# Designs tried in a protein design chat: VH-VL binders against Probable pyruvoyl-dependent arginine decarboxylase (pdaD). Part 29

Target 1, 139 residues: Probable pyruvoyl-dependent arginine decarboxylase (pdaD), of Prosthecochloris aestuarii (b4s6j7)
Amino acid sequence: SIFPPQCERISVEEGLKSLSPGEITFAVMARNSTNEHGRLIASSIGVALPADESVYGYLSEHHPYGQTEEQSGEYAEDLAATMLATTLGIEFDPNKDWDEREGIYKMSGKIINSFNITQSAEGQNGLWTTVIACAVLLP
Short names: E, the ipSAE of ESMFold2; O, the ipSAE of ESMFold2 at other seeds; V2, 0.75 times the mean of E and O plus 0.25 times the DockQ between their complexes.

## First folded at step 17 (VH-VL; framework fv_temelimab)

Design p1 (from y2 with heavy chain T57I; at its last look DockQ between E and O 0.45; V2 from the best seeds 0.00; counts 0 for: pae O 10.7 > 2, SAP .51 > .496)
Fold by ESMFold2 at other seeds, look of step 17:
Structure p1 (fold): chain C 139 residues (1-139), chain A 122 residues (1-122), chain B 106 residues (1-106)
Amino acid sequence: as target 1 above (139 residues)
Amino acid sequence: QVQLVQSGAEVKKPGSSVKVSCKASGYTFTRYTMHWVRQAPGQGLEWIGRIIPILGIAAYNQKFQGRATITADKSTSTAYMELSSLRSEDTAVYYCARDSYWLRSYYGMDVWGQGTLVTVSS
Amino acid sequence: QIQLTQSPSSLSASVGDRVTITCSASQDISYLAWYQQKPGKAPKAWIYKASSLESGVPSRFSGSGSGTDYTLTISSLQPEDFATYYCQQYNSYPYTFGGGTKVEIK
């Protein structure tokens, strides 16, 4: 997904202070569930913000099985940042790991920030376990 | 049901090219990476390269750089591998294999196609 | 490039035997997989991240190791386990495979 220009990252705490009762806004949600004992699940939202505030940013979602919280979050963040990098015409080596490509994106001066929002859990037999990650666009 | 179905066996002359197809079903094609691996008769496995379909970006084993071309058609969920300037040592079974991550692999190649035998002979 | 050396290249064993296959990398790696292949068939994903069994792989299989030294162990061979096993590093491009270990019926 894309999101409108002039967005910036704020903390959940700061975001809650900005909301008024009855406001309507858009959200992106990633959801994952299991009832299998020992099953790792995660839900992640990746976010990439352009340095040029007139350009759309990117959101990604990822809901894997068998990944750690870090792996799932990194994947989602990588996806969002790389989609934005492609849109912005940033050259990069696809054979490099995320850490190295993140550096290229930042050195370009065109991507100001990327991050992820991830929730993970391990399932228990006979119990449904659900994990949700969400990004909310504030007015 | 995740499935990779490859095109049929081919017999080729030296110097020609071959294009093998790999049709994916049962999963979101653009969320995964597709690899190509070959195996000469009675021999081990050799990685040719991979494509990231959502970006259209391919990477190759340097051994095949300049001869191999890996592409993907997102609308048909099909990956292709073309190998040019064929030699007798290119006789092998060619496999497509799905990777669970588009850039950084986590699970390795978890689902494989049935293989396509390419025979290069005069 | 990262070289993987499998040992032994072939072995003969009886049903019920414990079998250990080794895979040695030319440098430290963090990502290693094992594949099972039967004649005329595609490889099957067997173990990922050195020690995690793929879905449907019997618990008699185990993988271990880190750095440069990795093993695949079959605690009690069954008739369906006779196959060739390949290790594979997916740490760095180009991905490379070990030479394979053929497990045969004695």
Scores: ipSAE 0.006, ipTM 0.612, lowest interface PAE 10.7, mean pLDDT 86
Fold by ESMFold2, look of step 17:
Structure p1 (fold): chain C 139 residues (1-139), chain A 122 residues (1-122), chain B 106 residues (1-106)
Amino acid sequence: as target 1 above (139 residues)
Amino acid sequence: QVQLVQSGAEVKKPGSSVKVSCKASGYTFTRYTMHWVRQAPGQGLEWIGRIIPILGIAAYNQKFQGRATITADKSTSTAYMELSSLRSEDTAVYYCARDSYWLRSYYGMDVWGQGTLVTVSS
Amino acid sequence: QIQLTQSPSSLSASVGDRVTITCSASQDISYLAWYQQKPGKAPKAWIYKASSLESGVPSRFSGSGSGTDYTLTISSLQPEDFATYYCQQYNSYPYTFGGGTKVEIK
């Protein structure tokens, strides 16, 4: 997914102060569930922010089984950042590590930042476990 | 319930081509890289190449460059591997395998198809 | 191309034995995996990043190594562990596999 120009990341506390009860705003949600004992689950949203104020940013969603919080978050972040890089015409080698490609994207001057929002859990037999990650878009 | 289901066994003559299909289900097809690996009878494993479906780009082992073509159909969640100019040494079981990652591999090939036997004989 | 040399090519062992399999790379790598394969079946992912066990792999398995030298160890061999084990580098294209180590019952 894309999101409008001129967005920036703010804290949850700061964001909540800017909302009034009954206001309608847009949110992007990732959800994952399991009832298998010992099953790792995660829900992640990746975010990539362009430097150019006229350009849309990218959001990604990832909800894997068998990945750690770090693995799932990096996956989502990498996907969002690389899709933005592709749209902006930034050259990269698909076989380079995320750390190296992230550096290339930032040094291009076209991508300010990328990050992820991830929630994870381990399932228990006979119980449904659900994890949710959200990003809320504020005006 | 991630699974990869491959097309059935093939018997081919030298000089012909074969196209093996790999139907993915239980996950978002475009979010994971797909590899092709083969195993000749009594031999080890050999990487043929991979496709990144969301970007539509393929890479090949140099050994197969020019003979192998790897494609993906996002609308049917199906990957294909075509091998041309077949020789008897191409007799092998051909596997599709899902990478655990969308781009380069970090965590290995976590789901494998059942394999497709291709026999090349005169 | 990065060549992987596995040793031994085969071994015989008894239930309860400690088994060690080695994999040597022709140059330094950062990404090595192990796969288990039984006859007539597809390989199964076993270990990634040299030492991280895949989900469902018994704790008697361990992997170690860095640079060019890697090992897979089974601390106490069980009947279900008789299989062929392959190392695989995914550091650089083309991805390559070792020749395999067949673990047989003595």
Scores: ipSAE 0.457, ipTM 0.823, lowest interface PAE 2.8, mean pLDDT 89
ESMFold2 (binder alone), look of step 17: mean pLDDT 92; pTM 0.947

Design p2 (from y2 with heavy chain L55F; at its last look DockQ between E and O 0.89; V2 from the best seeds 0.00; counts 0 for: pae E 3.2 > 2)
Fold by ESMFold2, look of step 17:
Structure p2 (fold): chain C 139 residues (1-139), chain A 122 residues (1-122), chain B 106 residues (1-106)
Amino acid sequence: as target 1 above (139 residues)
Amino acid sequence: QVQLVQSGAEVKKPGSSVKVSCKASGYTFTRYTMHWVRQAPGQGLEWIGRIIPIFGTAAYNQKFQGRATITADKSTSTAYMELSSLRSEDTAVYYCARDSYWLRSYYGMDVWGQGTLVTVSS
Amino acid sequence: QIQLTQSPSSLSASVGDRVTITCSASQDISYLAWYQQKPGKAPKAWIYKASSLESGVPSRFSGSGSGTDYTLTISSLQPEDFATYYCQQYNSYPYTFGGGTKVEIK
């Protein structure tokens, strides 16, 4: 997914102050659930922000089984940032580590930030467990 | 359940080609890199190459460059490996294996197909 | 190309024995995996990043090492552990495997 130019990250508290009842806004959600004992689940949103105020950013959703919080979050962030880098024509080697590719993207001056929001859990005997990650775009 | 199901055994003559299929199920096919590995009878494992389904691009062990072709069909969630100009040394079990990552491998090949025996003989 | 040398190529051991398998790389690497394979079966992912156990791998297995020297250890061998173990580097293309270590019952 893409999102409009000039977006930046703000806190939940700050964002809630900016919203009024009855406003229409856009949200992207990742959701995962299990009732299986011992099943590891996660939900992640990856975000990549372009430096150019006229360019769209990228969002990714990832809701895997069997990944740690760290693995799921990195996956989502890497995907969003790499798709943005591809759109911006940034050259990279697919076999380089995320840390190295992230550095290349930032050194280009075309991607100012990337991050992830991740929630994880492990399933309990016969109980439904759900994890959600969400990004809301302010008007 | 994540599963990789490969096509059946093949008997081939020298100089011919073989195309092995690997049908994926239980996960989003385009979100994971797919590898091909072979094992000659009584021998160890040899990496042939991989495909990144989002980009549709393959990379090969230089030993197989020019003879191996790895492709993917997103609509059927199926990866293919074709090996041409077959020789007796190409007799092996051919495996597809899913990477746990969408781009470069971080966690290795976590799910393997059952294997496809390809026998090359006169 | 990065060469991986496994030692020993085979070993015989009894149930309950401690078993150690080594894997030496021809140059420094950061990404090393181990696979278990039983006769007539596909390899199974066992350990990744040298020391992280795959899901469902018993805690009697451990991996260690860095740079060029890596080990797989089974603290108390069980009947289901008799198999061939392969190390694999996924540091750079082409990915390469060690020659394997066959663990047999004595």
Scores: ipSAE 0.401, ipTM 0.800, lowest interface PAE 3.2, mean pLDDT 89
Fold by ESMFold2 at other seeds, look of step 17:
Structure p2 (fold): chain C 139 residues (1-139), chain A 122 residues (1-122), chain B 106 residues (1-106)
Amino acid sequence: as target 1 above (139 residues)
Amino acid sequence: QVQLVQSGAEVKKPGSSVKVSCKASGYTFTRYTMHWVRQAPGQGLEWIGRIIPIFGTAAYNQKFQGRATITADKSTSTAYMELSSLRSEDTAVYYCARDSYWLRSYYGMDVWGQGTLVTVSS
Amino acid sequence: QIQLTQSPSSLSASVGDRVTITCSASQDISYLAWYQQKPGKAPKAWIYKASSLESGVPSRFSGSGSGTDYTLTISSLQPEDFATYYCQQYNSYPYTFGGGTKVEIK
């Protein structure tokens, strides 16, 4: 899960101005569903942006059961950022918490930013509940 | 359903090696850290080490460094633990256990294999 | 290494009793789990981060503590709760377990 150099995050509103119905574009999707009462579900996309615009960035997807919105989002973001850090040769201790590792990645000067997009829900008995998170790459 | 299925019981002689397998199903193998833990008969639990399958990198309890080798085969969703230079003290049930996280453990080991009894006797 | 000392090593209790198990760490930690193990079975995840119950764990179980001192409490012991309980730190490598507390029928 990589994306081309020089990508920037933009708002949904700004992105919609660049898209037409029926247009073909690249997307990465995380989806999750349940019909079980009380089942906690989430779908997350993690994103990591390199500082060097000639380098590919990373996307991750995560669709867990039993995780909060925060847990799921952090998981996805951590995965994307750490995959990028590994590609860039940034040293880190795998057993350190995400906030410490995030600091190391950003202090390296090689990773500008990371973030996540997460949707979550709790299932209702006998009803299908679905959550989707999506990243759409604009040309 | 998330499941870890381990290889069968083994009887080994001192000085030999054993390789235990742990086949994962019901989840994306590379998204979760895999641990190995053992339990001697009637005794407590002892952490051997773990592997992060997405990177293929292992870390070991220093007690087992040099004797234990933990590997993963992404194509078969299978983790392995090999223990060499076996002694009678290595007689134990060996468990694989999936972490709830892809890197370090935040939420503990949520799914355990059924265990593999390794008996080392002369 | 971080040593975990569980107390008691075993106890006998009756159905309906309140049971408290302690786990003391040799240094401050932030990540402590509890596992339940029945004879001949693999351990089952029970509590994570000291106080968060795993899915399916009855509400009569609770965990508390911080720093070096942690407890697992069963408010009203049931027949299915007879097992050995282990604490585990996952704060730093090597991960370590307490010696276990066997809860037996009186």
Scores: ipSAE 0.443, ipTM 0.824, lowest interface PAE 2.9, mean pLDDT 90
ESMFold2 (binder alone), look of step 17: mean pLDDT 92; pTM 0.948

Design p3 (from y2 with heavy chain R50Y; at its last look DockQ between E and O 0.43; V2 from the best seeds 0.00; counts 0 for: pae E 12.7 > 2)
Fold by ESMFold2, look of step 17:
Structure p3 (fold): chain C 139 residues (1-139), chain A 122 residues (1-122), chain B 106 residues (1-106)
Amino acid sequence: as target 1 above (139 residues)
Amino acid sequence: QVQLVQSGAEVKKPGSSVKVSCKASGYTFTRYTMHWVRQAPGQGLEWIGYIIPILGTAAYNQKFQGRATITADKSTSTAYMELSSLRSEDTAVYYCARDSYWLRSYYGMDVWGQGTLVTVSS
Amino acid sequence: QIQLTQSPSSLSASVGDRVTITCSASQDISYLAWYQQKPGKAPKAWIYKASSLESGVPSRFSGSGSGTDYTLTISSLQPEDFATYYCQQYNSYPYTFGGGTKVEIK
């Protein structure tokens, strides 16, 4: 998904104050579920923002099994930043780890920020457990 | 349900080409890397190469450089592997396998197709 | 290119035995997987990141190791564990596999 130009991140508290019951909004959502005992699940939204505000940024979703909250969030950021880097023509080696590629992206001067929103859980035998991460666009 | 379904077995003559298909379902095809691996009769596993469908980028094991072509059709969620200038030593079962992350692998190849037997003989 | 050496190439053991399979890498790695393959079937993801079990893998299986030396252990061998086990590095391209270890049940 695309992060619209001229948009900025705001806090959940600020966002909720701007919403009314029954309002229709746009959202990017990652969802994951399990009923297996001990299965780690996560849902992540990654975001990458360009330095040029007139260009779209990227949002990614990632819903892995067996990753920690940190691992899932890092992968989601990586995905969003790499999609943006590809669109901006930044040269990189896809075989390199995030730490190395992040350095390339930042030194390019074209990607200025990335972050993630992640929720994780561990499944219980015979019970469905679901995790959701969501980013909502406000007018 | 995540699954990879491959095309049927083929018998080819030396010097010809073969194109194996791998249709994906149950997940977002463009968000995962697709690998191709082969296994000669009674032998171990050998990695051929990959494609990253969202980028359109493919890369190959040096052994297959110049003979293998890996492509993807995003509209049908199908990956293809074509091997040219076939020799008897190319007789093998060819597998497609999904990587768990489209750039940075964490799980390795987590879902495999059923395999396609390619027999090269005169 | 990273070479993986599996040992042994095959073994024969009784139900209930503890079985250990070794995988040695030609250089330090951080990403190592194990696959189970039964005759006529595709390989099946079994262990990832050296020690994490895939969903549905029985707890009698475990993986360990770091650097160049890795092991897969079956604590109490069952009849359904008859298969060939492959290690595989996904640390860097080209991806490479060990030669496989065939586990036979007497």
Scores: ipSAE 0.005, ipTM 0.583, lowest interface PAE 12.7, mean pLDDT 85
Fold by ESMFold2 at other seeds, look of step 17:
Structure p3 (fold): chain C 139 residues (1-139), chain A 122 residues (1-122), chain B 106 residues (1-106)
Amino acid sequence: as target 1 above (139 residues)
Amino acid sequence: QVQLVQSGAEVKKPGSSVKVSCKASGYTFTRYTMHWVRQAPGQGLEWIGYIIPILGTAAYNQKFQGRATITADKSTSTAYMELSSLRSEDTAVYYCARDSYWLRSYYGMDVWGQGTLVTVSS
Amino acid sequence: QIQLTQSPSSLSASVGDRVTITCSASQDISYLAWYQQKPGKAPKAWIYKASSLESGVPSRFSGSGSGTDYTLTISSLQPEDFATYYCQQYNSYPYTFGGGTKVEIK
């Protein structure tokens, strides 16, 4: 997914103060559920922000089974940042680790920030467990 | 449930081609790299190559360059591996395997198809 | 291409024995996995990043190592553990597998 130019990350607390009932805005949600005992689940959203405010940013979602919070979050963030890098013509080696590629993207001067939002849990037999990660774009 | 279901066994003559399919279900097909691995009878495992569906990029073990073609059809969530100019040495079980990651592998291949026996004999 | 040498190629052990399988890489790597395969079945992911157990893998299994030398250990062998175990490097393409170690119950 893409999102409009001129977006900036703000805190959840600041964002919640800015929302009013009845407002309509764009949101992306990743969700995952299980009722299987011991099943590891996660939901992640990755975000990548371009340095040029006139350029679209990228969002990704990932909702795996059997991945840790760190694994799921890194996946989502890497995907968002690499799709933005591809759009911006930044060269990278697909076989390099995320740490190295992130450095290349940031050193290019074209990507100012990337991050992820992740929730994880383990399932309980006979009980539905759901994890949700969400990003909301404020007007 | 995440599943990879492969096409059935094939018997081929030397010099012909085979195209093995791998139908994915239970996950977002375009978000995971797909690998192909083969195993000759009584032998170990050999990596053929991969496709990264979201980028449309495939890469191959040099051993199979020029003979193997790996493709994907996102509308059917199906990956394909075609091997041309078959020889008796190509007799093997061919597996598709999903990477746990969308790009380079960090966590290995977590889901495997049931395998497709390809027999090359005159 | 990174070559992996597994040792031993086969072994026989009794239920309850500690079993150790080694995998040596031709150069330093950071990404090594182990797979379990039973006759007539596809391989199953078992260990990733040398030491992290896949979901559902019994705690009697462990992996260790870094650089060129890696080990899979079964602390107390059970009847369901007889299988062939393969190491695999996914440090760089082409991915390569070790030759396998067949574990038989005595």
Scores: ipSAE 0.350, ipTM 0.779, lowest interface PAE 3.3, mean pLDDT 89
ESMFold2 (binder alone), look of step 17: mean pLDDT 92; pTM 0.943

Design p4 (from y2 with heavy chain A58T; at its last read DockQ between E and O 0.83; V2 from the best seeds 0.00; counts 0 for: pae O 3.3 > 2)
Fold by ESMFold2, look of step 18:
Structure p4 (fold): chain C 139 residues (1-139), chain A 122 residues (1-122), chain B 106 residues (1-106)
Amino acid sequence: as target 1 above (139 residues)
Amino acid sequence: QVQLVQSGAEVKKPGSSVKVSCKASGYTFTRYTMHWVRQAPGQGLEWIGRIIPILGTTAYNQKFQGRATITADKSTSTAYMELSSLRSEDTAVYYCARDSYWLRSYYGMDVWGQGTLVTVSS
Amino acid sequence: QIQLTQSPSSLSASVGDRVTITCSASQDISYLAWYQQKPGKAPKAWIYKASSLESGVPSRFSGSGSGTDYTLTISSLQPEDFATYYCQQYNSYPYTFGGGTKVEIK
């Protein structure tokens, strides 16, 4: 998913102060569930923020089985940032590690920041366990 | 239930081509790199190449001298590998294998197809 | 192109034995995996990043190494461990595999 220009990250607390009852807005959601004992699940949202106020940013989602919080979050963040970089014509080597590519994207001056929001859990036998990560775009 | 189901065995003449299909199910096809690997009878494994479906970009083992073509159809969640100018040494089981990552591999190829035997004989 | 040399090419050991398989790379690498393959079956992911076990891999398996020298160890060999084990580098293209080590139980 893309999102409109001029967006900035804010805290949940600051965001809640901005919301009015009945307001309609856009969100990107990652959802994952299991009822298997010991099954590791995660849900992640990756975010990439462009420097140019006229350029759309990227939101990604990822909901893997068997990945740690760190693995799932990095995946989602990498995806969002790399898709934004591709849209902006930033050159990169697909076989370089995320840390190196993140540096290239930021040094380009076209991507301000990237981050992820991840929730994870381990399933319990006979019980449905669900994890959700969400990013909400405020007007 | 993540699965990769490949097309059936083929018998080909030298100089012809073969196109093996790999139907993915149980996951978001565009979010994982797809590799092709082959194994000649009684021998080890050999990487042919890969496609990153969300970018549409490919990389190939130079050994195949541009004879291999890897494609993906996002609408059917199916990857394809075509090998042209077949020779007897191309007789092998051909596997598709899903990378655990969307771009470069970090965690290996975690799901493999059942394999497709391609026999090249006159 | 990075060449991987596995040793031994085959071995036979008793149940309960400690088994060590080596994989040597022609240059330093940071990404090495191990695969298990049983006759007539596709390979299975076993170890990634040299030492991390894939889900469902028994704890008697371990991987170690860095640079050019890597090992896969089975601390107490079980009958279900008979298979061929392949190392694979995914450091740079083309990805390459070792020649395999066939493990047989006496």
Scores: ipSAE 0.519, ipTM 0.836, lowest interface PAE 2.3, mean pLDDT 90
Fold by ESMFold2 at other seeds, look of step 17:
Structure p4 (fold): chain C 139 residues (1-139), chain A 122 residues (1-122), chain B 106 residues (1-106)
Amino acid sequence: as target 1 above (139 residues)
Amino acid sequence: QVQLVQSGAEVKKPGSSVKVSCKASGYTFTRYTMHWVRQAPGQGLEWIGRIIPILGTTAYNQKFQGRATITADKSTSTAYMELSSLRSEDTAVYYCARDSYWLRSYYGMDVWGQGTLVTVSS
Amino acid sequence: QIQLTQSPSSLSASVGDRVTITCSASQDISYLAWYQQKPGKAPKAWIYKASSLESGVPSRFSGSGSGTDYTLTISSLQPEDFATYYCQQYNSYPYTFGGGTKVEIK
């Protein structure tokens, strides 16, 4: 997904003040569920923001089984940042670790920030457990 | 349910080619790297190569460079491995295996197809 | 190309035994995995990054090592552990596997 140009991250509190009940708005959602005992689940949204505010950023979603909160979040963030890097023509080696590639992207001066929002849980037998991560885009 | 279903066994003559298919279901096909690994009868495992579907890029074990071609069809969620100029030593079970990551491997190949036996005989 | 030398190639052990298998790399690596394979089945991911257990792997399994020398240990062998174990490096292309260690019932 696309992070619209000239947008910025705001708190949930600030965002709620900008919405009216029944208003239509855009959201990107990652959702995951399990009823299996001991199964790790996560839902992550990765975000990558360009230095040039007139350029689109990227949003990614990831909802794996068997990954930790950190693993799931890194996956989503890496995907968003790397998609933005390819769009911006930043050269990278696919076999380098995320930490090394993140450094290359930031050193380019074209990607100023990346982050993730992740919710995780462990399933219980016979109980449906659901985790959701969401980004809501305000009009 | 994540699943990889491969095409059926094949018997081939030396010098011919084979194309093995791997149909993925139960997950977003473009979000995971796909590997191909083979195992000759009674032998160990040998990595052939991989494709990163979202980038469309491949990497091959140099042993197979020029003979192996790995492709993906995003519209059918199907990966393919074609091996040309077959020799008797290419007789093996060929596996597709999904990586747990979208780019380089970190957590291993977590889902494997059932395998496709390719027999090369004179 | 990074070569992995796995030892022993086979071993016989009894239920309850401590089993240790080794994997030596031809150069320093940072990414090593272990796979379990039973006859007629595809391999299963077992350990990643030398020491991290995959989901559902029993705690009697452990992995250790760094640089060139790696070990998989089963603290108390169970009937379901009789299989062939492969190490694999994914440090650099081509990814390579060790020759395997077949763990058999004594």
Scores: ipSAE 0.476, ipTM 0.818, lowest interface PAE 2.6, mean pLDDT 89
ESMFold2, look of step 17: ipSAE 0.428; ipTM 0.803
ESMFold2 (binder alone), look of step 17: mean pLDDT 92; pTM 0.948
ESMFold2, fold request of step 18: ipSAE 0.000, 0.450, 0.402; ipTM 0.553, 0.812, 0.797
ESMFold2 (binder alone), fold request of step 18: mean pLDDT 92, 93, 92; pTM 0.948, 0.947, 0.945
ESMFold2 at other seeds, fold request of step 18: ipSAE 0.462, 0.434, 0.281; ipTM 0.820, 0.809, 0.756
ESMFold2 (binder alone), look of step 18: mean pLDDT 93; pTM 0.949
ESMFold2 at other seeds, look of step 18: ipSAE 0.425; ipTM 0.803
ESMFold2, look of step 19: ipSAE 0.451; ipTM 0.812
ESMFold2 (binder alone), look of step 19: mean pLDDT 92; pTM 0.947
ESMFold2 at other seeds, look of step 19: ipSAE 0.467; ipTM 0.821
ESMFold2, look of step 20: ipSAE 0.497; ipTM 0.829
ESMFold2 (binder alone), look of step 20: mean pLDDT 92; pTM 0.944
ESMFold2 at other seeds, look of step 20: ipSAE 0.236; ipTM 0.737
ESMFold2, look of step 22: ipSAE 0.483; ipTM 0.827
ESMFold2 (binder alone), look of step 22: mean pLDDT 92; pTM 0.946
ESMFold2 at other seeds, look of step 22: ipSAE 0.014; ipTM 0.627
ESMFold2, last read: ipSAE 0.420, 0.183, 0.406; ipTM 0.817, 0.732, 0.790
ESMFold2 (binder alone), last read: mean pLDDT 92, 92, 92; pTM 0.945, 0.948, 0.945
ESMFold2 at other seeds, last read: ipSAE 0.014, 0.391, 0.021; ipTM 0.608, 0.798, 0.635

